# Miniprotein binders against MMACHC-like protein (cblc-1), part 19

Target 1, 261 residues: MMACHC-like protein (cblc-1), of Caenorhabditis elegans (q7z144)
Amino acid sequence: EMSHAESIKRVVDQKLSSHEGFESHMFKIGSYNEAVGESSPFALPYDDSTMALLILSTPDMFDVAFRKWVVQKTMDFGSFDEVCEMVSSPIQSFLEDRLEIMSEKLRKVEENFEILHDYSMTPQRRPKILMQTCGHVAGAAFYYQPCHFQEDGVTWPPAGRMGPNLKFIGLSLHPIYGGHFAFRSVLIFPNVKIPEFCEKEPRPILTASEDVRTALEKFNYNWKDSGFRDFGNPTRRYSTTQMEFFGRPVAERWEVLRPWV
Short names: E, the ipSAE of ESMFold2; O, the ipSAE of OpenDDE; V2, 0.75 times the mean of E and O plus 0.25 times the DockQ between their complexes.

## First folded at step 9 (miniprotein)

Design k10 (from k7 with S33E; at its last look DockQ between E and O 0.06; V2 from the best seeds 0.00; counts 0 for: pae O 4.8 > 1.5, pTM O .700 < .8, end hemmed in, 8.5% free, placed apart)
Fold by OpenDDE base, look of step 9:
Structure k10 (fold): chain B 261 residues (1-261), chain A 85 residues (1-85)
Amino acid sequence: as target 1 above (261 residues)
Amino acid sequence: SDEKVNRLAQRIEELLEKVYELSNKIAETGDPELLLMIWELMEAIEDLATLVHELSKNGNPDAINQIETAFQEIEEMLNELADAI
């Protein structure tokens, strides 16, 4: 079973390679369900030993793989403006194309799998899966939750600063990339059991509670400056183009890519 | 996810457009209370856009739920403003 799980992971890592800006991290559904709570609406209806793979993107996904995709699509459509008109969500369309190519190869090794995206919603408009929890459980990135960094007698985070209905949210930091990464998808393999598999522990990049609070405050209050991403002293960062692309409204993002073609 | 973030970003853009439309209507009325409410809504939407943008990068589903809740609240506030004009 572990040999089969390793063969699955190898196919995924071959099609979503580190050189193209992807990482995959294996975990058990039971480890995730334990972390969210078995009675949680986010618990997944699979056996505890069920194999899952978390896919995340690194800076090179944008600057290498996505750039190649944009250039190829521009050639296929004949002009950049035609691509801009036909493709409303370039990163999504790119990821869908890459996941489809991966899926075609993966089906030859294991036919039964599901793909959950960070945007996958239930009919009740709830997330189907908690990606930051998956990242923590898989040991991919440490998830700093506000509830773990409260001090007795100190009101933190300050109430009302984000408005009445905006919750102060947790932050995941990657051991290499800090905040310069994104969770993308989870592959679930219902027929693949890995009961003997033990996830790696996520590395706490920030150790001081004050640094964690500062990172969370920057993430929740000043996220536009992307300063939260630099916590943990990342060795690789998003390019200026990538930062600008994500910094713009969706409708204005294509113009950032015009110099690539 | 880029898709949900894109959908949320598109929804933010739609909210911003609605706020701008309301702002233009309220600017014609000169009601300072309505102008303040629009400014607060614009700030809330900008903060939401910021949150969506950051969440797009980190894939935080809790953040997505918070964003969706914030969207509902902003939509309710927009409806209240629209009813007040």
Scores: ipSAE 0.024, ipTM 0.458, lowest interface PAE 4.8, mean pLDDT 85
Fold by ESMFold2, look of step 9:
Structure k10 (fold): chain B 261 residues (1-261), chain A 85 residues (1-85)
Amino acid sequence: as target 1 above (261 residues)
Amino acid sequence: SDEKVNRLAQRIEELLEKVYELSNKIAETGDPELLLMIWELMEAIEDLATLVHELSKNGNPDAINQIETAFQEIEEMLNELADAI
């Protein structure tokens, strides 16, 4: 039961290691379903005790693992310019390659699993899984929801992003990295049950309600400048190169990486 | 009027088509913030569609101004997301 679940997690962590900027966080599907609501269209059709692993990336994913991948692709294709022309979605291509390598090793321990990505959508083009909810229930990153930080008798959020018709969205902050991380995927193991597993509570990097409201405003109004990532004074951050990469339009991002080769 | 409601419904369909196309591009970027923003935009368009449907059923000329304000906010966000890719 738990020993098998631990073996699965060890294989995942070996191939998606903390040294290369990954974390895996175990949770039960039932904890997620309770958080979204058992009747919610976002509830997942698995037994409550079903094992899941949340995969997130930390700053070293870009600076260590992705950098090595770019260098290797440059050698394989023959030049950096050819990689830029052939690979339009470098982060997703890198993650897909890494997940396939991980999956090959994982099948030796547990053959039956499903991978849901942050971008996975239903036919109605809605997310298949709510990553911020997964992060919270797994204890990985506190999910700050606007409804929990309102003051009685005072309207907040002041308005949605552009006005009253665009609602404030919540923000997940990691206890070490603040906003310098990303949820990537969830592995679901339908044949692995962990009824005794207790997820830890997420540790909030922000505790004062005023700080949370300021961070949510920064995220909703000014997400492009990335200032929201620094709330809580995280001890580890995205590198200058990674910040430049994310700060540019997608088509211009490859040029940020040229010094790597 | 029925003509105004038809025009609003067509605008919603046009917004949805643009958002669906953009969502495909966003899904490939690896940018979780863009994903969260496009999903909020889709939700806002669904809410707007509901409001237009209620207008066609119940009528209320004051709701037309509220609906047009929502269109402007949604279109501004759509343009901002399109410019970020």
Scores: ipSAE 0.640, ipTM 0.825, lowest interface PAE 1.3, mean pLDDT 88
ESMFold2 (binder alone), look of step 9: mean pLDDT 83; pTM 0.786

Design k11 (from k7 with T29L S33M; at its last look DockQ between E and O 0.80; V2 from the best seeds 0.63)
Fold by ESMFold2, look of step 10:
Structure k11 (fold): chain B 261 residues (1-261), chain A 85 residues (1-85)
Amino acid sequence: as target 1 above (261 residues)
Amino acid sequence: SDEKVNRLAQRIEELLEKVYELSNKIAELGDPMLLLMIWELMEAIEDLATLVHELSKNGNPDAINQIETAFQEIEEMLNELADAI
């Protein structure tokens, strides 16, 4: 069973490689369900020992894999201008293409799997899966939750900055990339059981409670400038090209990429 | 009071459609950190719908102030997200 699980992970890692800006992190559905609560609407209806793989992207996804994809699309369509006209959602299109390639190979090893995306919704308009919880239980990225950083005699977050109807949200920081990463998908393998698997503990890039509270305030109050991503002084960051791409309106983003071709 | 409840329910439906459309744009961006704010907005709108439902059942005038405060906060956050995308 563990040999089968490792074969599955090898296929995923071959097609979504670390040098091309992807990571896969194995966990058990039971660990996720325990973290969200067994009676939670977010609990997933699988055996506790069910294998799952969390897929996240690192800065090289954009700078290496996506760049190659744009160059190849330019050749396939004949010009960059034609790609811009034909592809309105470049990152989403690239990721869908990559996941399809991975899924084709994966089906040769294990046909029965489900993919849940960061954006996937239930009919009740809730996320199908809580990605930050997955990141934490898989040991991929420490999930800093506001409730764990309250201090006796200290009012936090500061009064008047957040109204009573919007909750202060938590932040996941990668031990290498800080906030310069993204959770993408979770693969679930209902027929693959890994009861003996022990998830690694997430490594916190921030350990002092005051540093965590400052990062959470930056994320909740000033997320537009992306400064929250730099907490913990990460050693690898999104490139200036990627930050420029994120910072422009959707209609203007293709022009950021023109120097690639 | 039924007329006010109907107007509030329509405002909620309009908020839900806007948030759903915004979630699609955020998915296209490929930066799912912003989806976390979408999930918070959807939860807040669900709570608001509960307050409006309780107003329709018992007509509590204190709930009207709670409802308008919630609308203001949710609309402000939604507009802030929409402006940034």
Scores: ipSAE 0.670, ipTM 0.842, lowest interface PAE 1.3, mean pLDDT 89
Fold by OpenDDE base, look of step 9:
Structure k11 (fold): chain B 261 residues (1-261), chain A 85 residues (1-85)
Amino acid sequence: as target 1 above (261 residues)
Amino acid sequence: SDEKVNRLAQRIEELLEKVYELSNKIAELGDPMLLLMIWELMEAIEDLATLVHELSKNGNPDAINQIETAFQEIEEMLNELADAI
């Protein structure tokens, strides 16, 4: 079973390679369900030993893989302006194309799998899966939750934009990329059991509670400046082009990519 | 009053609709940070709905100001997200 799980992971890593800005991290559904709580509305209805793969993107997803995709689409459509007109959601369309190519190869090794996206919703309009929890459980990125960094007698987080009743959002930091990464999808393999598999522990990049609080404050209050991404001293960051792309309104994003073609 | 609770419930439904619309747009952007913010806003609106429901039961006047403040804060954040996409 572990050999089969490894073969699955190998196919995924071949089609979503680290050189193209992807990582996959294996975990058990039971480890995730334990972290969210078995009675949680976010618990997944699979056996505890069920294999899952978290897929995340690194800076190179944009600067290497997505760039190649944009250039290829421009060639296919004949002009950049035609691509801009025909493709409203370039990153989504790119990821869908890459996941489909991966899926076609993966189906040859394991036919039964599901793909959950970070944007996947239930009929009740709730997330189908908590990606930050998956990242933590899989040891991909440490998830800093505000509830773990409260001090007795200290009112933290301070009353922010969402008032005293609104929760501060937790932050995941990657050991290499800090906040310069994104969780994208989880693959679930109902027929693949990995009971002997043990996830790696997520590395706490921030060790001082004050640094964690500062990072969470920057993420919640100043997310627009992207300064939260630099916590943990990342060795690789989003390029200026990537930062500009995500910093612009949707209608203006394609123009950032015009110099690529 | 039942009328006030009903108005607050209607405002919650309007917020949920707006958040849902924004979530669909954000899903298309490929920026997971914005998606996390939308998920937390959905949770915040659910918490607000709970507060409104409690208000309907206990009639606590102090809760009204808290509810109105929460509405304002959620609306402000929703507008900021809408302006960012």
Scores: ipSAE 0.496, ipTM 0.796, lowest interface PAE 1.3, mean pLDDT 90
ESMFold2, look of step 9: ipSAE 0.668; ipTM 0.841
ESMFold2 (binder alone), look of step 9: mean pLDDT 83; pTM 0.782
ESMFold2 (binder alone), look of step 10: mean pLDDT 84; pTM 0.794
OpenDDE base, look of step 10: ipSAE 0.485; ipTM 0.791

Design k12 (from k9 with A27M; at its last look DockQ between E and O 0.08; V2 from the best seeds 0.00; counts 0 for: pae O 2.3 > 1.5, pTM O .679 < .8, end hemmed in, 9% free, placed apart)
Fold by OpenDDE base, look of step 9:
Structure k12 (fold): chain B 261 residues (1-261), chain A 85 residues (1-85)
Amino acid sequence: as target 1 above (261 residues)
Amino acid sequence: SDKKVNRLAKRIEELLEKVYELSNKIMETGDPSLLLMIWELMEAIEDLAKLVKKLAKKGDPKAIRQIETAFQEIEEMLNELADAI
């Protein structure tokens, strides 16, 4: 069973390589279900030993793999403006293309799998899966939740600063990339059991509660400046182009990529 | 009419709730790019809420139309965001 799980992971890592800006992290569905709560609406209906793979993107996904994809699409469509017109969500379309190519190879090793995206919704418009929890459980990135950094007698976070119903949200920090990464997808393998597998513990990059609170405040109140990403002293960061791309409204993002072609 | 303003206020609250749900969703997914869209939506809804409060005081039909237009724009942005998520 572990040898089969390793063969699956190897196929994924070959098609979504670290050189192309991807990482995969293995975890058990039971470990995720324990973290969200078994009675939670986010609990997944699989056996506890069911194999899952979290896929995340690193800075090189944008600057290397996505850049190659944009150049190729521009050649295929004949102009950059045609690509901009035909492709409304370039990062999503790129990830779908890459996941499709991966899936074709993966089906030869294991036919039965489900892909949950960060954008995967239930009919009730709820997330199908909590990616930050997957990242924490898989040991990929430490998830700093506001509820764990409350102090007795201190009202933190301040009520109403985000609005009456805005939840102050947790932040995941990668041990290498800090906030310069994103969770993308989870692969679930219903027929693959890994009962003996033990996940890695996520590395806490921020140790002082004050630093965690500051990071969470920057993420929730000042996320536009991307300063939250630099917490944990990342050794690799998003390029200026990537920061500008994600700093713009969706409709204005293609113009950031025009210098690539 | 006070009824229209109250209806707009209720719709703004519903939109805010949806934006909050979407925000929680995006943050759980870790795509900060979607957080940008949510923030823009929140700012737009807050501006609408201020306009509705102003209208409740003044009853200006022109301002009601401006809010209705801005509401439609926000609903479109929410749909785009929901499609992107």
Scores: ipSAE 0.177, ipTM 0.578, lowest interface PAE 2.3, mean pLDDT 87
Fold by ESMFold2, look of step 9:
Order: structure tokens, then sequence, then C-alpha cells
Structure k12 (fold): chain B 261 residues (1-261), chain A 85 residues (1-85)
């Protein structure tokens, strides 16, 4: 089973490569279920030893893989302006195309798998899977939870900004990229069991409690400027082009990409 | 009281629709970091639904104030997210 699991991961890594801005991280469904709680509505209905792969994107996804895709679409449609007209959601379209290519090859090795996305919802309108928990369990990105950084005799988070009906949200930071990454999907392989697999511990980019509390405040109160992504002083970051693309209204984003063609 | 509870239940359904539409817009951005805030809004709306159900059973005036506060906070967060994308 472990040899098969490694073959699956090899196929995924070939099609979603690190050079093109992807990482895959193996974990057991049982490790995830333990972390969310067995009675939690977020627990997944698979055996504890079931293989899963967490897919995340790094800055090169945009700068390398997505750029190539935009250039190719421009050639296929005949002009950049025609691509802009025909493709309303370029990042989503790119990722869907890429996942289909990966899935086609993966089915030749293991045809029974499910893909859950960060946006996937149950019929009860709850997230199907908690990506930050997956990231921590798989050893991919340390999940900083507010409850672990409370200090006796000090009120935190500061009173006033966060009301009683909205919770203070935790933040995942990558050991290399800080906040310059994104959880994308989880592949689940119901017929592949890896009972002996031992997940790596996530490596924290922030270790001092006051640094963590400052990062969480930045994310919860000032997320619009993307400053939370720079905590831990990551060496590798989203390019200025990617930051400009994220910072514009959807209707204006295609113009950011025009220099590519 | 029944008329007020029905009005509040309809308003909750409208909030869920708005959060779903906003999640689709966030997906279009290619930056899913804001989906975490969508999940917080969904949880807050679920808690609000529990408060409305409590109002229907008991008519608790403390629950009415809690419901008003929750709607205000949820709607402000929704507007802030919508303005940013």
Amino acid sequence: as target 1 above (261 residues)
Amino acid sequence: SDKKVNRLAKRIEELLEKVYELSNKIMETGDPSLLLMIWELMEAIEDLAKLVKKLAKKGDPKAIRQIETAFQEIEEMLNELADAI
C-alpha cells in the first residue's frame, strides 16, 4: 500500500511540480479527524488509515505555470483581448485545466479518488474540509490558532475591534513562503491505506508568542494590504505582478497580464 | 412574535445567499485566503439561527438584543469583504 501511495504522489508531483509552484503533502484521514474531533461536523467519513494528499500553490504557480497558460490561451484564441472576453475567471480556469490533466494520468494508476477544494461545501453549507487543519497535520504549514497564544492577566485580542459574534481567525504560515501561498485542494484515495505513514511535524516560521499575536491581528484587522503574508520575513514572496493582480477588481485584472503577451 | 421570527428567518436565508455569492467572487480572484472569513461568516450565521430559534420558543428580550447585534456585525463584515473584491 505504501509503495502504491508513493507511486500516486509521484504522478501528482510530476503534473503539479514544485518548479511550477505546487507542493503535495501526504497525510492520513485519521490524523485530520483526530485534529477536528471525531464527532465534529468536519470529520470525514473514511477509514483512519486512508491516504490523502494536500495540494498547495507557491509564488511560481502564478509566475511560471499560469503565465505559460495565459500565453498559450492567447495563441489558441488568436488575441489577448479575445481571451479576456472568453475567460472570466483566469486563475480558476487555469487550475481546473491543470487538475484535469493531472487527474487523467492519475486515473491510470488509481482511478478511485475524490478532489475536495478549499471552497467545497456540504449540502448543509459548511466547508467540506478544513484546509488549515490539513496543512498542520500534513506538516506543510504551521497553523497558528488564537487559543494557543492566550496570556493570563492580559486581554487578547484587544477589545473593541472584534465583536462577540465574529471569531478571531487563525492563520497558516508556510516555513519558506510565510503567507505567500494558498491551499488549493485535497485528493482522497478511499482504496489506499497507509497505516504506517508518519506525518512530519510542521516547521513554524514564527516562534515567539508576541510575533504570532501581531501576525494574527494583522490578518484579522488589516488583511487588505496583504502585510500578514510577510511575517517571518520569507525570502520567497508573491511577485509584484501577482500582488497587483490580487489587488485589483475582477474586471480590471486582465490588464495586469498584458505585458506577458 | 411569529411575524417577527418569520422575518428574521427570511433575513438569515438572504445572508446565506450573499455569503455564497461572495465566496464565488473570492474564487474568481485566485486568492482564496479570504475564504477563511467566509467560513467565519457561515458559522456566525448558524449561531444567529440558534438565537432566532430561542426567541421563537421563549420570547427572551436578551436574545432580541443579541440577534440585532449579530445581524449588524455580520452585515458589516459582508460589506467590508464585498468592497474589497
Scores: ipSAE 0.645, ipTM 0.819, lowest interface PAE 1.3, mean pLDDT 88
ESMFold2 (binder alone), look of step 9: mean pLDDT 80; pTM 0.748

Design k13 (from k9 with L36F; at its last look DockQ between E and O 0.11; V2 from the best seeds 0.00; counts 0 for: pae O 1.7 > 1.5, pTM O .714 < .8, end hemmed in, 8% free, placed apart)
Fold by ESMFold2, look of step 9:
Structure k13 (fold): chain B 261 residues (1-261), chain A 85 residues (1-85)
Amino acid sequence: as target 1 above (261 residues)
Amino acid sequence: SDKKVNRLAKRIEELLEKVYELSNKIAETGDPSLLFMIWELMEAIEDLAKLVKKLAKKGDPKAIRQIETAFQEIEEMLNELADAI
């Protein structure tokens, strides 16, 4: 069963490769369910030994793979201006195209799988899956939770707009990229069991409690400037083009990409 | 009492629809970093709905103040997220 799981991961990695800004990280559904709590509404109804793959993107997803896709769409539509007019959600469109290609090849190896996305909701408008928990249990990105960084004699978090009705939320940081990454999807393989698989421990980019508290404050109180992504001084970051693209109003975003063509 | 509870229930439904629309817009951008804040807002709105139900049952003055504070905090966060898109 482990050889089959490795074959599945190999197919996924061929279509969502590291040099094109993707990572896949294997974990057991049971590890996720234990972390969220077996009675939690976020627990997933699969056998504990069920194989799952977490997909995340790194900076090269935008700078390499998405750039190639934009160039190709410009050629296909005839001009940059035409693709801007026809494609309102370029990142979403790119990801859907890539996942479709991956899924077609994957079905030849394992036909029975589910895809859950970072944005997926239940009918009760809850997230279908807690991506930060997946990242931690898979060993992909350490999930810093406020409850683990309380200190006796220290009032934390500091007073501000985080009152009694909005919880101070945790932050996931990648060991290489810090906050310059994104969780994308989880593939679940109900017919593939990996009971012997041992997930690696996540490698924290931040180890000092005070550094963690400062990063969490930055994320909760000052997220607009994206400074939270730089904690741990990662050597690989989102490019200035990617930061500008996400920092601009929607109407201005396509123009950021014009130098690519 | 029924009129105030009906107004509060309408405000809750409007908040839920706005948060749902924001989640879709965030997903379309391809930068999901703000989705974690959306999930926190959804949880906060659910807790607010519980306080409104408690008000309908008891009419507790502390519950009224808690409800007003919760609406203010949730609406401020929602507006900040909406402006950042």
Scores: ipSAE 0.663, ipTM 0.842, lowest interface PAE 1.4, mean pLDDT 88
Fold by OpenDDE base, look of step 9:
Structure k13 (fold): chain B 261 residues (1-261), chain A 85 residues (1-85)
Amino acid sequence: as target 1 above (261 residues)
Amino acid sequence: SDKKVNRLAKRIEELLEKVYELSNKIAETGDPSLLFMIWELMEAIEDLAKLVKKLAKKGDPKAIRQIETAFQEIEEMLNELADAI
C-alpha cells in the first residue's frame, strides 16, 4: 500500500515538479478530519487511512511554469489581446491545464481519485475542504490561527476593524517561502490506504506570540501591501511582477503580463 | 427610510471591503476557486449596492427587507469562506 502511495506521489511530482514551482505533501484524511472535527461540515466522508496529496505552488510556478504557459497560449491564439479576451482567469486556466495533464498520467497508476480545488464548493456554497488545515496537517506550512494567540485580559484581535460580523482569518507560513506560496488542490484516493503513514509536523517559523499577532494583523488589515508574506524570513520570494499581478484587481492582471510576450 | 438606506450602504461597503480582503487573502495564500466565490460575492454585493441605491430613491420597506435578508446570506457565506481560509 505504501509503495503504491509512493508511486502515485512520484507521478504527481513528475508532472507538478519542484522546478516548475509545485510541491506535493501526503496526509491521511483522518488526520484532517481530526483537525477540523469529525462533526464539522468540512469533514470528508472517507476512511481515516485514506491517502490524500496537498498540492501547493511556490514562486517559480508563476515566474517559470505560468510564464511558459502564457507565452504558449499567446502563440496559439495569435495575439496577447486575444488571450486576454478568451481567458478571464489565467492562473486558474493554467492550473486546470496542468492538473489535466497530471491526471491523464495519474489515471494510469490509480484510476479512482478526486481533485478538490481551493475553489471547490458544495451545493450550499461552502468550501469542500479547508486548505490551511490540510497544509498544517500535511506538515507543509504552519497554520497560525487567531484563537491560539489570544492573551488573557487582552481583547485581540480588536473587534469591528474588519466589520462587525467578519472573522479575523488565520495565516499559513511555509518554512522556505513564508507567505510567498499558495495552496492549490488536494487529491483524494479513496482506494489507497496509508494507515502506517505519519505526517510531518509543521515547523513553527514564528515563535513569539507578538510576531504571530503582528503577522496576522498585517495579513488581515494590510494584505494589499503583501508585507505579511515576508514573515518567517523567506529565502525565496515572489518576483516584482508576481507581486504586482496579485496586487491588482482580476480585470487588471493581464496587463502585468504584457511584457512577457 | 434614509437612515436604513445609509446603514445598508455602509454595511455594503464593509462587506465589499471584507470580500476584497478575503479575495486577496485567498488569491495570495490559496484557492482560485475561493477567489471565484469571492468574485461571485463581490458581484452579489455590487448588485445589493445597486439595489440600495435604487431604494434610496424609492424608500420601499419590502425591498429594504429583501436587502437585509440578502446581506445576512452574504455575511453567512463570507463567514463560511473565512472559516475555510
Scores: ipSAE 0.328, ipTM 0.725, lowest interface PAE 1.7, mean pLDDT 87
ESMFold2 (binder alone), look of step 9: mean pLDDT 83; pTM 0.785

Design k14 (from k8 with A44L T50K H53K E54K N58K D62K; at its last look DockQ between E and O 0.21; V2 from the best seeds 0.00; counts 0 for: pae E 1.8 > 1.5, pTM O .598 < .8, other shape alone 8.848 > 2.5, end hemmed in, 7.5% free, placed apart)
Fold by OpenDDE base, look of step 9:
Structure k14 (fold): chain B 261 residues (1-261), chain A 85 residues (1-85)
Amino acid sequence: as target 1 above (261 residues)
Amino acid sequence: SDEKVNRLAQRIEELLEKVYELSNKIAETGDPSLLLMIWELMLLIEDLAKKVKKLSKKGNPKAINQIETAFQEIEEMLNELADAI
């Protein structure tokens, strides 16, 4: 069973390579279900030993793989403006194309799998999966949750900007990339069991509660400046173009890519 | 006036639709774009809350309760989105 799981992971890692800005991290569905709570609406209806793979993107996904895709699409459509009109969500379309190519190869090794995206919603308008929890459970990135960094007698996070009843968002930091990464998808393999597999422990990059609070405040209040991403002293970062791209509204993102073509 | 409250209720429905759209669009980037969208919604909710508070001093209690219910629904949706990020 582990040899089959490793063969699956190898196919994924060949098609979503580190050189193209992807990582895959294996975990058990049971470990995720334990972390979210088995009675949680986010619990997944699979056996505890069911194999899953978290896919995340590194800086090279945008600057190398996505750039190549944009250039190729521009050639295929004949102009940049035509691509902008036809493709509303360039990162999504790129990831869908890459996942389809991967899936065609993966189906030859294991036919039964599901792909959940960060955007995958239930009919009840709930997220199907919590990506930050998957990242933590898989040991890919440490998930800093606001509830774990409250101090007695201190009102934190400060009430106001998010409203009194809105949750402060947690932050995941990658051991190499800090905040210069993103979770993308989870592959679930219902027929593949890995009961003997043990996930890696996520590395706590921030150790001081004050640093964690500062990172979370920057992420929730000042995310537009991307300063939250530099926590944990990342050795590799998003390019200026990539930071500008994600810092803009969706409708304004294509113009950031115009210099590539 | 009932008309202003109705307009606010309609804007809240538009916000709920937008939260739904955003929930579907988290898809597009797997990155801070979701934060951008949540932030835009939060600002809109805050603006609506301020307007409702101004209207509540003279407004129909039933209309105020409807707006409060709609805000709670938006907050719940935003909190679910926050958990997914």
Scores: ipSAE 0.262, ipTM 0.654, lowest interface PAE 1.6, mean pLDDT 86
Fold by ESMFold2, look of step 9:
Structure k14 (fold): chain B 261 residues (1-261), chain A 85 residues (1-85)
Amino acid sequence: as target 1 above (261 residues)
Amino acid sequence: SDEKVNRLAQRIEELLEKVYELSNKIAETGDPSLLLMIWELMLLIEDLAKKVKKLSKKGNPKAINQIETAFQEIEEMLNELADAI
C-alpha cells in the first residue's frame, strides 16, 4: 500500500538525501512500460502497479557527498596518493558504496527489491532500462525528443558530420538544474503495489520549440564543451571543480580533488 | 560473396565488442551523458547484423556498399567517443 511505499521512500531519502545531492522520484512500472511501448524490448516484466523509485544526482552529490567520501577514504587509507592508486573509478566506487549502505537499511523495511543502473545491461548487452523515459514519467525531468519538435517548412536537424545512419538523440533537462544532473539508478519493488499513485507532469525548463532544437543540436553536435547543460538558465549548476573533474581524462581526474584534503 | 558475408559478420563481432568495452569505460567515468550515444550505436550494429544474416550467398553489391558505409560511420563515432574519455 501507499503507506509502505512512503516508508520505503523515507528510508531511501534518509540515506540518499537532497542535501547530499540526491533526488528520488516514485513512479509505476506500468507508466514506464506504456511510454516505451508494451512490446518494446525495453519494457520491464513487472505488474503495472509495481512501485519504482528513480534516483538522480544533483550538483551537491559531487560537492557535498562525494567530497566527504574522498576525505574519509584519504583518512582510511592514510594518504591521498594511496586512494588515487587503489581507486581507479572514484565516482562509480562512491556510488556503489553509498547504494550498499542504503540497501542494508532498506532491507530492514522491504527485503525484495532490485537495483537497475543507467549502465546495467541485459545478457544481449542492451540497456536494461531507459533512464530518460523514467525521468519523464516520474515527473523528474522533461525529456525533449527530436520527433516532437519537427516543424513543417523548417528543415531540421541540419545536415552535419553525424552520418545519415546515426540517430539524433533526445535530451533530458531538470527544471532546476538543466543538464547539471545525472540519472543514476532505479529501485524496483516487486512486492509493493501503488495502483492509485499519480505521477506529476514534468516541468519543462525550455518551452519555445526553437530553443529546444538549439539545445538538441548542442547536445548531439557539441557535447564535449558541456554547453548543452546550461540551456534554460538553470539556477543551480555543477561547480567549477566538478566541471574540471569531468573535463579531464579518467587517469588525470584525481589531481583535481587534491585541494579537498 | 560468402567471403564478403563472412568478413562483414566478423566486423560486426569486432564492433560489438568495442561498443561493450567502451560502454563500460564510459559508465566508470560517473558522467553518463555519452551512454546514450554508445547505446544507439549498439542498436544500429544489431540491425546491421540482421541485414548481413539475410544477405544471399551471392552478395548484392549495393546492399554490401550500404552496410560498409554504415560501418565507417560507426567506427568514426566510436573513435570520437574513445578520444573523449
Scores: ipSAE 0.525, ipTM 0.753, lowest interface PAE 1.8, mean pLDDT 87
ESMFold2 (binder alone), look of step 9: mean pLDDT 82; pTM 0.775

